VH-VL binders against q20498r280to473. Designs and how they scored, part 23

Target 1, 194 residues: q20498r280to473
Amino acid sequence: LELTDLYMRTGKKVPVIVEKCCASIEDQGIVTGIYRQCGIQSNIQRLRAKFDSGAEPDLHEFGQRDIYSVSSLLKQYFRQLPNPLFTYQAYPKLIEAFEKEDSLSEKVESLRFSLETMPEAHYRTAKFLMEHLTRLCKSKSLTDMTSKNLAIVWSPNLFRPPPTLNGADTHLLSGLNVHTAICDFFIENSESLF
Below, E stands for the ipSAE of ESMFold2; O stands for the ipSAE of ESMFold2 at other seeds; V2 stands for 0.75 times the mean of E and O plus 0.25 times the DockQ between their complexes.

## First folded at step 10 (VH-VL; framework fv_relatlimab)

Design a6 (at its last look DockQ between E and O 0.87; V2 from the best seeds 0.00; counts 0 for: pae O 2.6 > 2)
Fold by ESMFold2, look of step 10:
Structure a6 (fold): chain C 194 residues (1-194), chain A 120 residues (1-120), chain B 107 residues (1-107)
Amino acid sequence: as target 1 above (194 residues)
Amino acid sequence: QVQLQQWGAGLLKPSETLSLTCAVYGGSFSGYYWNWIRQPPGKGLEWIGEIDHSGSTNSNPSLKSRVTLSLDTSKNQFSLKLRSVTAADTAVYYCARTRDLVSTDYFDYWGQGTLVTVSS
Amino acid sequence: EIVLTQSPATLSLSPGERATLSCRASQSIRDYLAWYQQKPGQAPRLLIYDASNRATGIPARFSGSGSGTDFTLTISSLEPEDFAVYYCQQHFDWPLTFGQGTNLEIK
């Protein structure tokens, strides 16, 4: 289900699965390699099924026995969105604003403007997730996960080029580095951007 | 105290369908996975699959194409069908319980076992 | 699939002796290992889960240890009723798998 449709159905600007998983990770997931290490596949699949059925599973037990299943599920949720978190529609402008050679303040302003063009559900969920990742960076001595490390594992789940850019002109699309770099920038500057 | 009682036909011909049922007494049917495990004579144990109260199933890939798991929540019963049996399917079949919690797939209660013999 | 290898295949001991049974996993399963006892004509009986936790009603002479890939079941002083086949089982991931068994028999 698309984020805007979920928001209209539930009235909640941030999906319950995102809120619950982030809270669980901030509570029990300050551990080595969070978001980098993968959870147990049976736990991930069972947890996904519980959320898909509309249940609100108790993440405390998951956090005690397999917190990496919670973090794996959260990444999977974003990867499987029909329109990515940083929408197909905003993608060209976000990349353009990020790659333009200008001052930090001008880059922040341009990115902020482009982010604000996203539907409210996407904007609010992006704000929530980036702020979560920013807070998590404060624990890098415990997790071994810097903002760059988080951006590496998160960017593939947050950015997809629009189908109209998926053609043979791969120069614009060759940059896994650019997705990681913009994600890192968002994590480092979330307070200014959102 | 939870008890599992199982029944079904014990003698089959090749190509027939094995059908076993397990009834659950003295406990909740929900909040658990209900399992089938088999043990060929003189050999070790093989997990067949699980079903929960919602009807969601997971089966051993080695048997999945021939296995059907089902439940009747009104009777607190669950069943195994194994299609196209051969002599290799001769075993004692057990029903067993696991908790529906994280990484708790150990079998705390077992049925009494049913020997199923497939004639050669 | 996760393969569990038990050793020894047969262990011959007398009542009062200490038994040590080994189970090795083909990959790390953390501490998600269970042990079962099975007597002829009976279903397996859960002894240990999470590598070291005794199931309800299991005597203190049974203890489990290990993590990762190497696990041990210890019976500190064998009683006559302890002579049986013992299986380990991983409860880490699907498909759930068992070791091939250790037959603990009277010398």
Scores: ipSAE 0.570, ipTM 0.811, lowest interface PAE 1.9, mean pLDDT 91
Fold by ESMFold2 at other seeds, look of step 10:
Structure a6 (fold): chain C 194 residues (1-194), chain A 120 residues (1-120), chain B 107 residues (1-107)
Amino acid sequence: as target 1 above (194 residues)
Amino acid sequence: QVQLQQWGAGLLKPSETLSLTCAVYGGSFSGYYWNWIRQPPGKGLEWIGEIDHSGSTNSNPSLKSRVTLSLDTSKNQFSLKLRSVTAADTAVYYCARTRDLVSTDYFDYWGQGTLVTVSS
Amino acid sequence: EIVLTQSPATLSLSPGERATLSCRASQSIRDYLAWYQQKPGQAPRLLIYDASNRATGIPARFSGSGSGTDFTLTISSLEPEDFAVYYCQQHFDWPLTFGQGTNLEIK
C-alpha cells in the first residue's frame, strides 16, 4: 500500500510499522551491526504478515529473541513501497539539488525546498526515519554503524530512479553512489533539512 | 486440557489426493500455528507446513507444489491436502500446535496420528 | 536446510543409570533446539525447548544443554518409562527439521 493511501485509511502520517520498529530498535537494537545484519527469515515473514493483516504486534518479545528481524522488516517495508519514501516525483529534483550545490548552506536550502514538495505522508515519514537514524548514529561505538554505514544499507531501500530515468546500467551504478551520499547527508543534517 | 483429534482416509492409490482434518478441543484456536508433520514407518519426522488463524500458510519447499492447507475457524478445524501421492508418501501423519511467538516453533500438542498407506 | 545428526543411534542402559544423548546441527541455531520423546504407536511428547527449558509437566531428571551446533539431552536417573526414541528438532528457521532419532532401549 502507497504511503498517502495508508494515511487516508488510518489518519496517521507515519505508518504504525515504522513507529513501532524504530522504537523497538532504539530500545533493544543498540547492538553490533544493526540494519546491516539480517534477521531470521521466518521471523521476518511472519512479522510482516502480522502487520499486513492490520494487527499491531508486541515487539518486546520479538526484540529480545531476534532484533535483527525487526530491523530487516523495516528495511523491507520501505523497499517494497509502490512509490519509494523519497518519491519517484521528487527523485530528479533531490539528485539535482544534491549534486549541483557546492556549499553546505545552499545544499541544505535546495534540498529542504525539494523535500517539502513531497506528499505529507512521505515528508513526515522521511522526517521520522531520518531523525531515528540520526539518533542511532550517537551509539556507533556500540553498534559499529556510522552514518555512512547506515546510509550504505539504507539508501537502496529509500531511493528508486523512475522507470523513464533508469535507461542505462552505468547510470544506475552512478545513481547508487549518489544514493548513499545523499542518504548520509540526510542522516547527518536531518535537523536542518526537516 | 488441549486435545487434537484427527481423521481422514488411510488407504490410497497412486495419484490420489491425501485429505486429513484435525479438530482442536479444550483450548483457543487463535494465537497459534497449526501444523502437519509426517513420519514414514520406522523413520524420522518431516515437517509439512503450517497455517494460522488468518489462513496464512507456509510449507516445506520439498512438498509445497503438492500441499494445500486450509482451516475452518467456526469448527476449530484445519486440514491437509497432498496431491498426486506415491508410495513415498506412506507415513503416519500428525497434526500439531506451535505458539505464535518469536522462534517458538516447537510442537507442544500433537494429534493421535493417522497412518496413510499408498499402494503400489 | 539445517541437518540435525543424533548420536548414538542406539543407547542400551538399565533403570537408574544416567543417559546422555547428543544432537549436532549443520550450522549454528543459537539455542533454538527442542527435544521429544516418542513411544511406539504414540505421538512425540515435547520435553525441552530453547535447548534447556523443560516443558510443562516434564520431570526434573530431564535436562538439556548446549548452544550453537552441539546439544545434549541428559536423563539423570532412568525410570522404566524413559525407554523410548528421542528426537531433536531445530526451531530456528524454515523448513523445521528433526534429527533421525536415538533409540534408548532397556539392557
Scores: ipSAE 0.470, ipTM 0.778, lowest interface PAE 2.6, mean pLDDT 90
ESMFold2 (binder alone), look of step 10: mean pLDDT 91; pTM 0.941

## First folded at step 12 (VH-VL; framework fv_relatlimab)

Design b1 (at its last look DockQ between E and O 0.84; V2 from the best seeds 0.00; counts 0 for: pae O 3.4 > 2)
Fold by ESMFold2 at other seeds, look of step 12:
Parts: C-alpha cells; sequence; structure tokens
Structure b1 (fold): chain C 194 residues (1-194), chain A 120 residues (1-120), chain B 107 residues (1-107)
C-alpha cells in the first residue's frame, strides 16, 4: 500500500511497522552490522505476515532471538513501496539539487525545498527514518556501521528513478553511487534538512 | 498435558491421495504451529510442513507441489493431504507441535504415528 | 537446505558407560539445535533444545553442548532405557531438517 493512501486510511503520519521496527532497533539493535546483516528468512516472513494481518507482534522477543529479522523487514518494507519513500516525482529535483549546488548551505536549502514538495506521509516518514539513522550513527563504535555504511545498505530501498517509457535506455548502474551519496548526505544532515 | 491423536487410511495404491487427521486434546490450538513429519521404515525423519491457527502454511520445498495442509479450529484438528503418492511415500507419519515463539521450531509433542504403505 | 551429519552411525556401549554423540551442521545454526530419542514403534521424544537446555522431565544425565556448526549430546552414565536411536534437528530456518541418526546399542 502507497504511503499517502495508508495515511488517509489510518490517520497515522508514520506507518506502525516503521515506528515499531525503528523503536525495536534503537532498544535492542545496537549490535554489530545492524542493517548490513540479514535475519533468518523464516523469522522475517513470519514477522511480515503478523504485521500484514494487523496483529502487533512482540518485537522484544524478536530482538532477543533475531534482531536482524526486524532490520531486514524494515528495509524490505521500504523496498516494496509502490512509490519510493523519496518519491518518483521528487527524485529528479533531489538529484539535481544534490549535484548542482556546490556550497553546503545552498545544497541544504535546495534539498529542503525539494523535500517539502513531497506528500505529507512521505515527508513525515522520511524525517522519521533519517532521524533514526542519524541517531544510530552515534553508536558506530558498537555497530561498526558509519553513516556511509548505512547509506550503502539503505539507498537501494529508498530511491528509484522513474521508468523511462519514451526515452533512450538510460537504466545504467552509474546512478547507484549517487543514491548512496545523497542518502549519506541525508543521514549526516537530517537535522538541517527536516 | 496436551495429547495429539492421529488417524487416516494406512494402505494406498500409487496415484491416490494420502489423507491424515490429527486431533489436539488437553491444550490450546492457538499459539502454536501444527506440523507433519514422516519417517520411511528404518530411515530418518523428514519435515513435511506446518499450519498455524490462521490457516497460513509453510511446506518442505521437496514436497510442496503435492502437499495440502488444512485445519478445523472448531474441532481442534488439522490435516495433511499428499497427492499422487508412490512407493517412496511409504512411511510412518507423525503430527507434532511447535510453539509460536521466535526460533522455537523444535517438536515438544508428537502424535502416536500412522504407518502409510503405498503398494509398489 | 541445512544438512546435519551425525556421527558415529552406531555406538555399542554398556550400561554405566559415557556416551558422546556428535552432530555437525553444513552452516552455522547458532545454538538452534534439538536432540531427540526414539525407540522402536514410538514417536521421537524431545531431550534438548537450544543446544543445551533439557526439556521438561529429562534426566540430568543428558546434556547438550556446542554452537555454530558442531554439537554434542552426552549421556554421563548409561541406563538400560537409554539404548535407542538419537536424532539431532536444526530449528534455525526452513526447511526444518534432521540428522540421519545415531544408533546407541547395548554391547
Amino acid sequence: as target 1 above (194 residues)
Amino acid sequence: QVQLQQWGAGLLKPSETLSLTCAVYGGSFSGYYWNWIRQPPGKGLEWIGEIDHSGSTNSNPSLKSRVTLSLDTSKNQFSLKLRSVTAADTAVYYCARTRDLVSDDYFDYWGQGTLVTVSS
Amino acid sequence: EIVLTQSPATLSLSPGERATLSCRASQSIRDYLAWYQQKPGQAPRLLIYDASNRATGIPARFSGSGSGTDFTLTISSLEPEDFAVYYCQQHFDWPLTFGQGTNLEIK
């Protein structure tokens, strides 16, 4: 389900699955390689099914026995959004602002304007997630996960370029580096951007 | 103390469908996964699959195309159907319970077993 | 699929002796290993879960150890009723799998 549709249906600014998983990671997930290491597949699948059914699974138990299933599920949730967190519509503006502005303060201002054009559900959820990742970076001595490491594993789940329906075939791997770089920038500067 | 009791036809011809039922006594049906495991004569054990209270199933990929798991919550019963049997499906079949807890997929209670023989 | 290899295939011992049974996994399963005892004509009986935790009602002479890929079941002093087949089972991920068994027989 698209984030705006979920918000309109539930009245919740941030999806319950995002809130609960982030809280669980901040409570029990300050561990080596969080978001880099993958959870046990049966646990991930069972946890997703519990959320999809509307149940509230006990994440404390998952955190004790397989915290990486919680972090794996959260990345999967964002990967599977019909419109990515940083929407198809905002994508060209965000890339342009990041690449063209040379001064840090101008880059932050231009990105901030572009982020504010996103629908409310996307903006609020992006703010929530980036602030979570920023807080997590403060524990890099325990997790071995820097902002760059988090950006590497997170960016594929957050950015998708719009499909090229009428243009030349431009689906090149060169965009992967830009997605990581902009994601790292968002994590490092989330307080100023949101 | 929970008890699992199982029944079904024990003699089949090739291409028939194996059908077994397991009833749960003395305990809750919810909060657990309900499993089938088989053991060919003189051989080791093979997990067939599980079903939970909601009817969600997971099966061994080696058997998945032929396996149907179902439940009747009003009777505290769950069932196995295995289609298109051959002599290789001759085994003792057990029902068993696992807890619906994280990574707790060990079998604490077992049915008495049903020998199913498929003629060659 | 996670393959469990048990050794030895057969142990021949006398009552009062110590039995040591091995189970090796094809990949790390952390401590998610269970042990079962099975006698002829009976269903398996759970002995150990999470590698080292005795199930309810299991005598203290049974103990489990190991983590990762290498696991051991120890019976400190064999009783006549302990002569049976023993299986290990991983409860790490689907499909759930069992070892091939160790036959503990009376010498």
Scores: ipSAE 0.604, ipTM 0.831, lowest interface PAE 1.5, mean pLDDT 90
Fold by ESMFold2, look of step 13:
Structure b1 (fold): chain C 194 residues (1-194), chain A 120 residues (1-120), chain B 107 residues (1-107)
Amino acid sequence: as target 1 above (194 residues)
Amino acid sequence: QVQLQQWGAGLLKPSETLSLTCAVYGGSFSGYYWNWIRQPPGKGLEWIGEIDHSGSTNSNPSLKSRVTLSLDTSKNQFSLKLRSVTAADTAVYYCARTRDLVSDDYFDYWGQGTLVTVSS
Amino acid sequence: EIVLTQSPATLSLSPGERATLSCRASQSIRDYLAWYQQKPGQAPRLLIYDASNRATGIPARFSGSGSGTDFTLTISSLEPEDFAVYYCQQHFDWPLTFGQGTNLEIK
């Protein structure tokens, strides 16, 4: 389900799965390699089924036994969005702003403008997620996850080039390091961008 | 005390469908996964699959194409069907319980076992 | 799938002796390992879960240890009723798998 459709159905600009998973990770997920290490597949599948059924799963127990299933599920959620978090429409503007602007202040201003063109659900969810990742960076001594490390594992789940710019090629092509760089920039500068 | 009682097939011919049922007494049916495990004579144990109270199933990939798991919630019963049996399916079949908790997939209660023999 | 290898295949001991049974996993399963006892004609009986936790009603002479890939079941002083086949089982991920068993027989 597209984020704007979910917002229209629920009245919530940030999906409940995103809110609950981020809270669980900030509570129990300050551990080595969070978002880098993958959870146990059976736990991920059972947790997804519980969310899909409309149940309210107890993330405290998942956090005790396999917190990486919570972080794996959250990444999968974003990867499976029909329109990626940073949208197909905003993608070329975001890439252009990031690549062309030389000064920090000009880059921030241009990116902020492009981010504000996104639908409200996408903007609010992006703000929520980036602020979560920024807070998580404060615990890098415990997690071994710097903003760059988080950007490496997160960017494939957040950015897809639109088909009109990339033809019929898969949006998950390896070797596009600009997605990592812009994601790292968003994590490092979330306060000024959002 | 929780008890699992099982019944069903005993002697089958190749290509027939194995059908077993397990009834749960003295405990809740919800909050658990209900499992089937088999043991060929003189051999080790093989997990077949699980079903929960909602009817959601997970099965061993080695058997998945032949396995059907089902429930009757009103009777606290769950069932195994294994189609297209061969002599390799000769085993004692057990029903067993696991808790619906994270990484708690160990079997605390077992049925008495049912020997199923598949002969030529 | 996760392969569990038990050793020895057969262990011959007398009542009163200490038994040590080994189970090795083909990959790390953290501490998600269970041990079962099985006597002829009976269903398996859960002894240990989470590598070291005794199941309800299991005597204190049974203990489990290990994590990662190497696990041990210890019976501190064998009673006559302890001579049986023992299986380890990983409860880490699907498919759930068992070791091939260790036959603990009376000498």
Scores: ipSAE 0.574, ipTM 0.819, lowest interface PAE 1.8, mean pLDDT 90
ESMFold2, look of step 12: ipSAE 0.462; ipTM 0.781
ESMFold2 (binder alone), look of step 12: mean pLDDT 92; pTM 0.948
ESMFold2 (binder alone), look of step 13: mean pLDDT 92; pTM 0.949
ESMFold2 at other seeds, look of step 13: ipSAE 0.356; ipTM 0.742

Design b2 (at its last look DockQ between E and O 0.87; V2 from the best seeds 0.00; counts 0 for: pae O 4.2 > 2)
Fold by ESMFold2 at other seeds, look of step 12:
Structure b2 (fold): chain C 194 residues (1-194), chain A 120 residues (1-120), chain B 107 residues (1-107)
Amino acid sequence: as target 1 above (194 residues)
Amino acid sequence: QVQLQQWGAGLLKPSETLSLTCAVYGGSFSGYYWNWIRQPPGKGLEWIGEIDHSGSTNSNPSLKSRVTLSLDTSKNQFSLKLRSVTAADTAVYYCARTRDIVTTDYFDYWGQGTLVTVSS
Amino acid sequence: EIVLTQSPATLSLSPGERATLSCRASQSIRDYLAWYQQKPGQAPRLLIYDASNRATGIPARFSGSGSGTDFTLTISSLEPEDFAVYYCQQHFDWPLTFGQGTNLEIK
């Protein structure tokens, strides 16, 4: 289910699964390699099934035994969105603003404008997630996860270039390096961008 | 104390459907996974699958195509159906409980067991 | 699938002796290993979970140890009721799997 459709169904601008998982990670997930290390697959599948059924699992007990299943679930949730968090529609504008503006202030202003064109559910969820990752970076001495390290593991789940169907020479960026770089920029500058 | 009691037909012909039921006494039905495990005569134990209070199931891939798990929450009962049985399905079948917390899938309470024999 | 291999297949001992039973996993399962006792005609009985925690009502002569891939069940001084088959079971990931058993018999 797309984020806008979920928002229309529930009235919540940030999905419950995103809110609950981020809160759980900030409570119990200040641990080595959070978001880099993978949880046990059966745990991830059980947690997903509970959220899909409308249950609200007790993430405190789950996190005590396998916090990496909570972080793995959250990444998989974003990866499986039909329209990525930063949308197909905003993707070319975001890449252009990031790569082509020379000064930091112009880059921030152009990115901010492009981000604000996204549907409200995408904007609010992106703000929520980036602020979470920014707060998590403050614990890098405990987690070994810098903003760059978080961007490496997160960017594949957040950005997807629009499909090219006819073989035309279209500017599509699918390399992890550019997605990682823009994700790192978003984490480092979330307060200015959102 | 929690007690599991099981029943069902014990003698089947090939291609028939095995059907067993387990009732739960003396404890909560919710907050747990309800399991089936089997043991062929003189052999080890094989996990068949689990079902929770919501009806969500997970099954051993080796049996999944033939397994149906169900529950009746009003009676605190859960059931196993195993389709298209053969002589290889002859075993003692047990129901058992695990907690609904990750990585606590050890079986703390067991039913008494039901021998199911499939004729050759 | 995580394979558990128990050794020995049969262990012949007398009451009062110390029994040591081994279980080896095909990959690390951390400490998510359980031990069961099964007597003829009965369901298995949980002895140990999380490698070393005794289940409720299990006598202190039963102890478990190990982590990763190598696990041990020890019975410090055998009593006549301890002669049975013992199984290990991993509770790390699906499918849940059991070892093939160790038959602890009187001799």
Scores: ipSAE 0.276, ipTM 0.712, lowest interface PAE 4.2, mean pLDDT 89
Fold by ESMFold2, look of step 12:
Structure b2 (fold): chain C 194 residues (1-194), chain A 120 residues (1-120), chain B 107 residues (1-107)
Amino acid sequence: as target 1 above (194 residues)
Amino acid sequence: QVQLQQWGAGLLKPSETLSLTCAVYGGSFSGYYWNWIRQPPGKGLEWIGEIDHSGSTNSNPSLKSRVTLSLDTSKNQFSLKLRSVTAADTAVYYCARTRDIVTTDYFDYWGQGTLVTVSS
Amino acid sequence: EIVLTQSPATLSLSPGERATLSCRASQSIRDYLAWYQQKPGQAPRLLIYDASNRATGIPARFSGSGSGTDFTLTISSLEPEDFAVYYCQQHFDWPLTFGQGTNLEIK
């Protein structure tokens, strides 16, 4: 289900699965390689099925035994969105604003403007996720996960180029590199961007 | 005290469908996975599959194409159907419980077992 | 699929002796291993879960140890009722699998 449709159905600004997984990870997931290490496949599948059924699983006991399944599930959720978190529509504007050779202040302003063009559900969920990742970076001495490390594992789940782009080969390679770079920038500057 | 009681036909001909039912007493039906395990005579144990309160199922790939798991939440019962049986399906079949919590897929309560014999 | 290999296949001991049963996994399963006892004509009985945690009502003479790929069940002083077949089972990932069993028989 598309984020805007879910928001209209539930009235919730941020999906329940996102809120619960982020809270669980901030509580129990300050561990080595969070978001980098993969959880156990059966745990991820069972947990996803519980959320899909509308259940509210007890992530406290779950996280005590396999917190990496919670982080894996959250990444999977974003990867499977029909319209990526940062939307197909905003994608060209975000890439252009990030790659332009401007001062830091001008770059932040341009990116902030482009982010604000996204639908409310996408904007609010992006704000929530980026702030979560920013808070998590404060614990890098315990997790070994810097903002760059988080951006490497997160960016493939957050950005997809629009299907109408023609330069697939060059865009794919520069897109993967720039997706990590822009994601890292968002994590480092989330307070000023959102 | 939780107790599992199982029943079903014990003698089948080849190509028939094995059908077993397990009833749960003295405990909650929700919050657990309900399993079937089988043991051919003189052999080890083989996990068949699981079903939860919502009807979600997972089965051993070796048997998945022939297995149907179902439940009746109003009676606290769950059932196994195994289609197109052969002599190789002769075994004692057990129902068993696991907790609905990650990495706790160990079987803490078992049914009494049902010997199913498939004649040739 | 995770394969569990138990050794020895048969262990012949007398009451009062110490039994040591081994289970080896084909890949790391952390500490997600269970042990069961099965007597003739009965369902298996859970003894140990999470490699070392004794199930409710299991006597203290039963203990489990190990992690990763190598696991051990120890019975510190055998009682006559302990002669049975013992199975290990991994509860790490699907499909759930059992070892082939160790027959603990009276000498």
Scores: ipSAE 0.298, ipTM 0.709, lowest interface PAE 4.0, mean pLDDT 89
ESMFold2 (binder alone), look of step 12: mean pLDDT 92; pTM 0.944

Design b3 (at its last look DockQ between E and O 0.94; V2 from the best seeds 0.00; counts 0 for: pae E 3.3 > 2)
Fold by ESMFold2 at other seeds, look of step 12:
Structure b3 (fold): chain C 194 residues (1-194), chain A 120 residues (1-120), chain B 107 residues (1-107)
Amino acid sequence: as target 1 above (194 residues)
Amino acid sequence: QVQLQQWGAGLLKPSETLSLTCAVYGGSFSGYYWNWIRQPPGKGLEWIGEIDHRGSTNSNPSLKSRVTLSLDTSKNQFSLKLRSVTAADTAVYYCARTRDIVSTDYFDYWGQGTLVTVSS
Amino acid sequence: EIVLTQSPATLSLSPGERATLSCRASQSIRDYLAWYQQKPGQAPRLLIYDASNRATGIPARFSGSGSGTDFTLTISSLEPEDFAVYYCQQHFDWPLTFGQGTNLEIK
């Protein structure tokens, strides 16, 4: 289900699965390699099924036995969105704004403008997620996860190039290092961007 | 105390469908996964699959294409169908329970077992 | 798929002796290992879960230990009713798998 459709059905700008998983990670997930290490596949699949059924599971028990299943589920949720978090529509504008501007202040301003073009559900969820990752960076001495490390494991789940009729043009816009770089920039500058 | 009682046909011809049912007494049907496990004579145990009270199923990839798991919550019963049996499917079949709690997939209650023989 | 290898295949002992049964996993399963006892014509009986926790009603002479890949079931002083086949089972991930069994027989 698309984020805007979910928002219209539920009235919540940030999906419950995102809110609950982020809270669980901030409570119990200050552990080595959070978001880098994988959870147990059966736990991930069962947890997703509980959320899909409309339940709001208490994640405390999961956090005690397999916190990496909670972090893996959250990444999977974003990976499987029909329109990615940073939308197909905003993608070219965001990449252009990031690559074009050399000064920090101009880059922030241009990215803010492009981010504000996204639908409300995408904007609010992106704000929520980036602020979560920014807070998590304060614990890098305990997790071994810097903003760059988080960007490496998160960017594939947040950005997809728009589908095109020409595959050659698609590969020019899909460089992994630019997605990691812009994601790292978002994590480091979330207060200024959102 | 929870008790699992199982039944079904014990003698099949090749290509037939194995069909077993397990009834749950003395306990809740919800909050658990309901499982089937089999044991060929003189050999070890093989997990077949699970079903919960909502009908969500997961099964061993080695058998998934032939397995159908189902339930009747009004009767506290769950069932196994295994299609296109061969002599290799001859085994004692058990129903068993696991808790729907993270990483607790050990079987605390078992049915009495049903020997299913596929003639050859 | 996680393979569990039990040793020895057969263990011949007398009542009163200590039995030590081993189970090795092909990858780390943390402490998510269970042990079962099975007598002829009966369903398996859960003895141990989470590597070291005794199931309800299991006598204190049964104990489990280990983590990661190497696990042990110990029966401190064998009773006549303890001669049976013992299986380990990982409850780490799908597909759930069992060891091939250790036959504990009376000498």
Scores: ipSAE 0.474, ipTM 0.786, lowest interface PAE 2.6, mean pLDDT 90
Fold by ESMFold2, look of step 12:
Structure b3 (fold): chain C 194 residues (1-194), chain A 120 residues (1-120), chain B 107 residues (1-107)
Amino acid sequence: as target 1 above (194 residues)
Amino acid sequence: QVQLQQWGAGLLKPSETLSLTCAVYGGSFSGYYWNWIRQPPGKGLEWIGEIDHRGSTNSNPSLKSRVTLSLDTSKNQFSLKLRSVTAADTAVYYCARTRDIVSTDYFDYWGQGTLVTVSS
Amino acid sequence: EIVLTQSPATLSLSPGERATLSCRASQSIRDYLAWYQQKPGQAPRLLIYDASNRATGIPARFSGSGSGTDFTLTISSLEPEDFAVYYCQQHFDWPLTFGQGTNLEIK
């Protein structure tokens, strides 16, 4: 289900799965390699089934035995969105703004304008997620996850070029590199971008 | 105290469908996964699959194409069908319980077992 | 699929002796290992879960240890009723798998 459609059905601008998983990670997931280490597949699938049924599971018990299944599920959720978090529609403008050679202040302003073109559900969910990842970076001594490390594991789940751009006009390898770089920039600068 | 009682036909010909049912007494049907496990004569144990009270199923990939798991919540019963049996499917079949808690898929209660023989 | 290899295949001991049974996993399963006892004509009986926790009603002479890939079931002083086949089972991930068994025989 698309984020805007979910918002219209539930009245919540940030999906319950995103809110609950981020809270669980901040509570129990300040551990080595969070978001890098993969959870147990059976736990991920069972947890997903609970969320798909409309349940709001208490993640405390899950986190005690396999917190990496919570973090894996959250990445999977974003990877499977029909329109990615940063949308197909905003993608060209975000990439263009990020790659333009200008001052940090000008880059932040340009990116901020492009982010604000996204539908409200996408904007609010992106703000929520980036602020979560920024807070996690403050715990790198406990997790071994820097903003760069988080960007490496997160960017494939957040950015997809539109079908016309994912081909002759854009190299797949080049797209992967820029996705990591812009994701890292968003994590490091989330307070000024959102 | 929980008790699992199972029944079904014990002698089959090749290509027939194995069908077993397990009834749950003395405990809650919800909050658990209900499992089938088999043991060929003189050999070890093989997990077949699970079903919960909501009807969600997961099966051993080695058997998944032939396995159907189902339930009847009004009777506290769950069932196994295994299609297209061969002599290799000859085994004692057990129903068993696991808790619906993360990473606790160990079997605390078992049915009495049903020997199913598939003629050669 | 996670393969569990039990050793020895057969262990011949007398009542009063200490039994040590081994189970090795093909990959790390943390501490998610269970042990069962099975006597002829009966369903398996859960002894140990989470590598070291005794199930309800299991005598204290049964203990489990290990983590990662190497696990041990110990019976500190064998009683006559302890002679049976013992299976390990990983409860780490699907498909759930069992070892091939160790037959604990009376000498």
Scores: ipSAE 0.387, ipTM 0.764, lowest interface PAE 3.3, mean pLDDT 90
ESMFold2 (binder alone), look of step 12: mean pLDDT 93; pTM 0.948

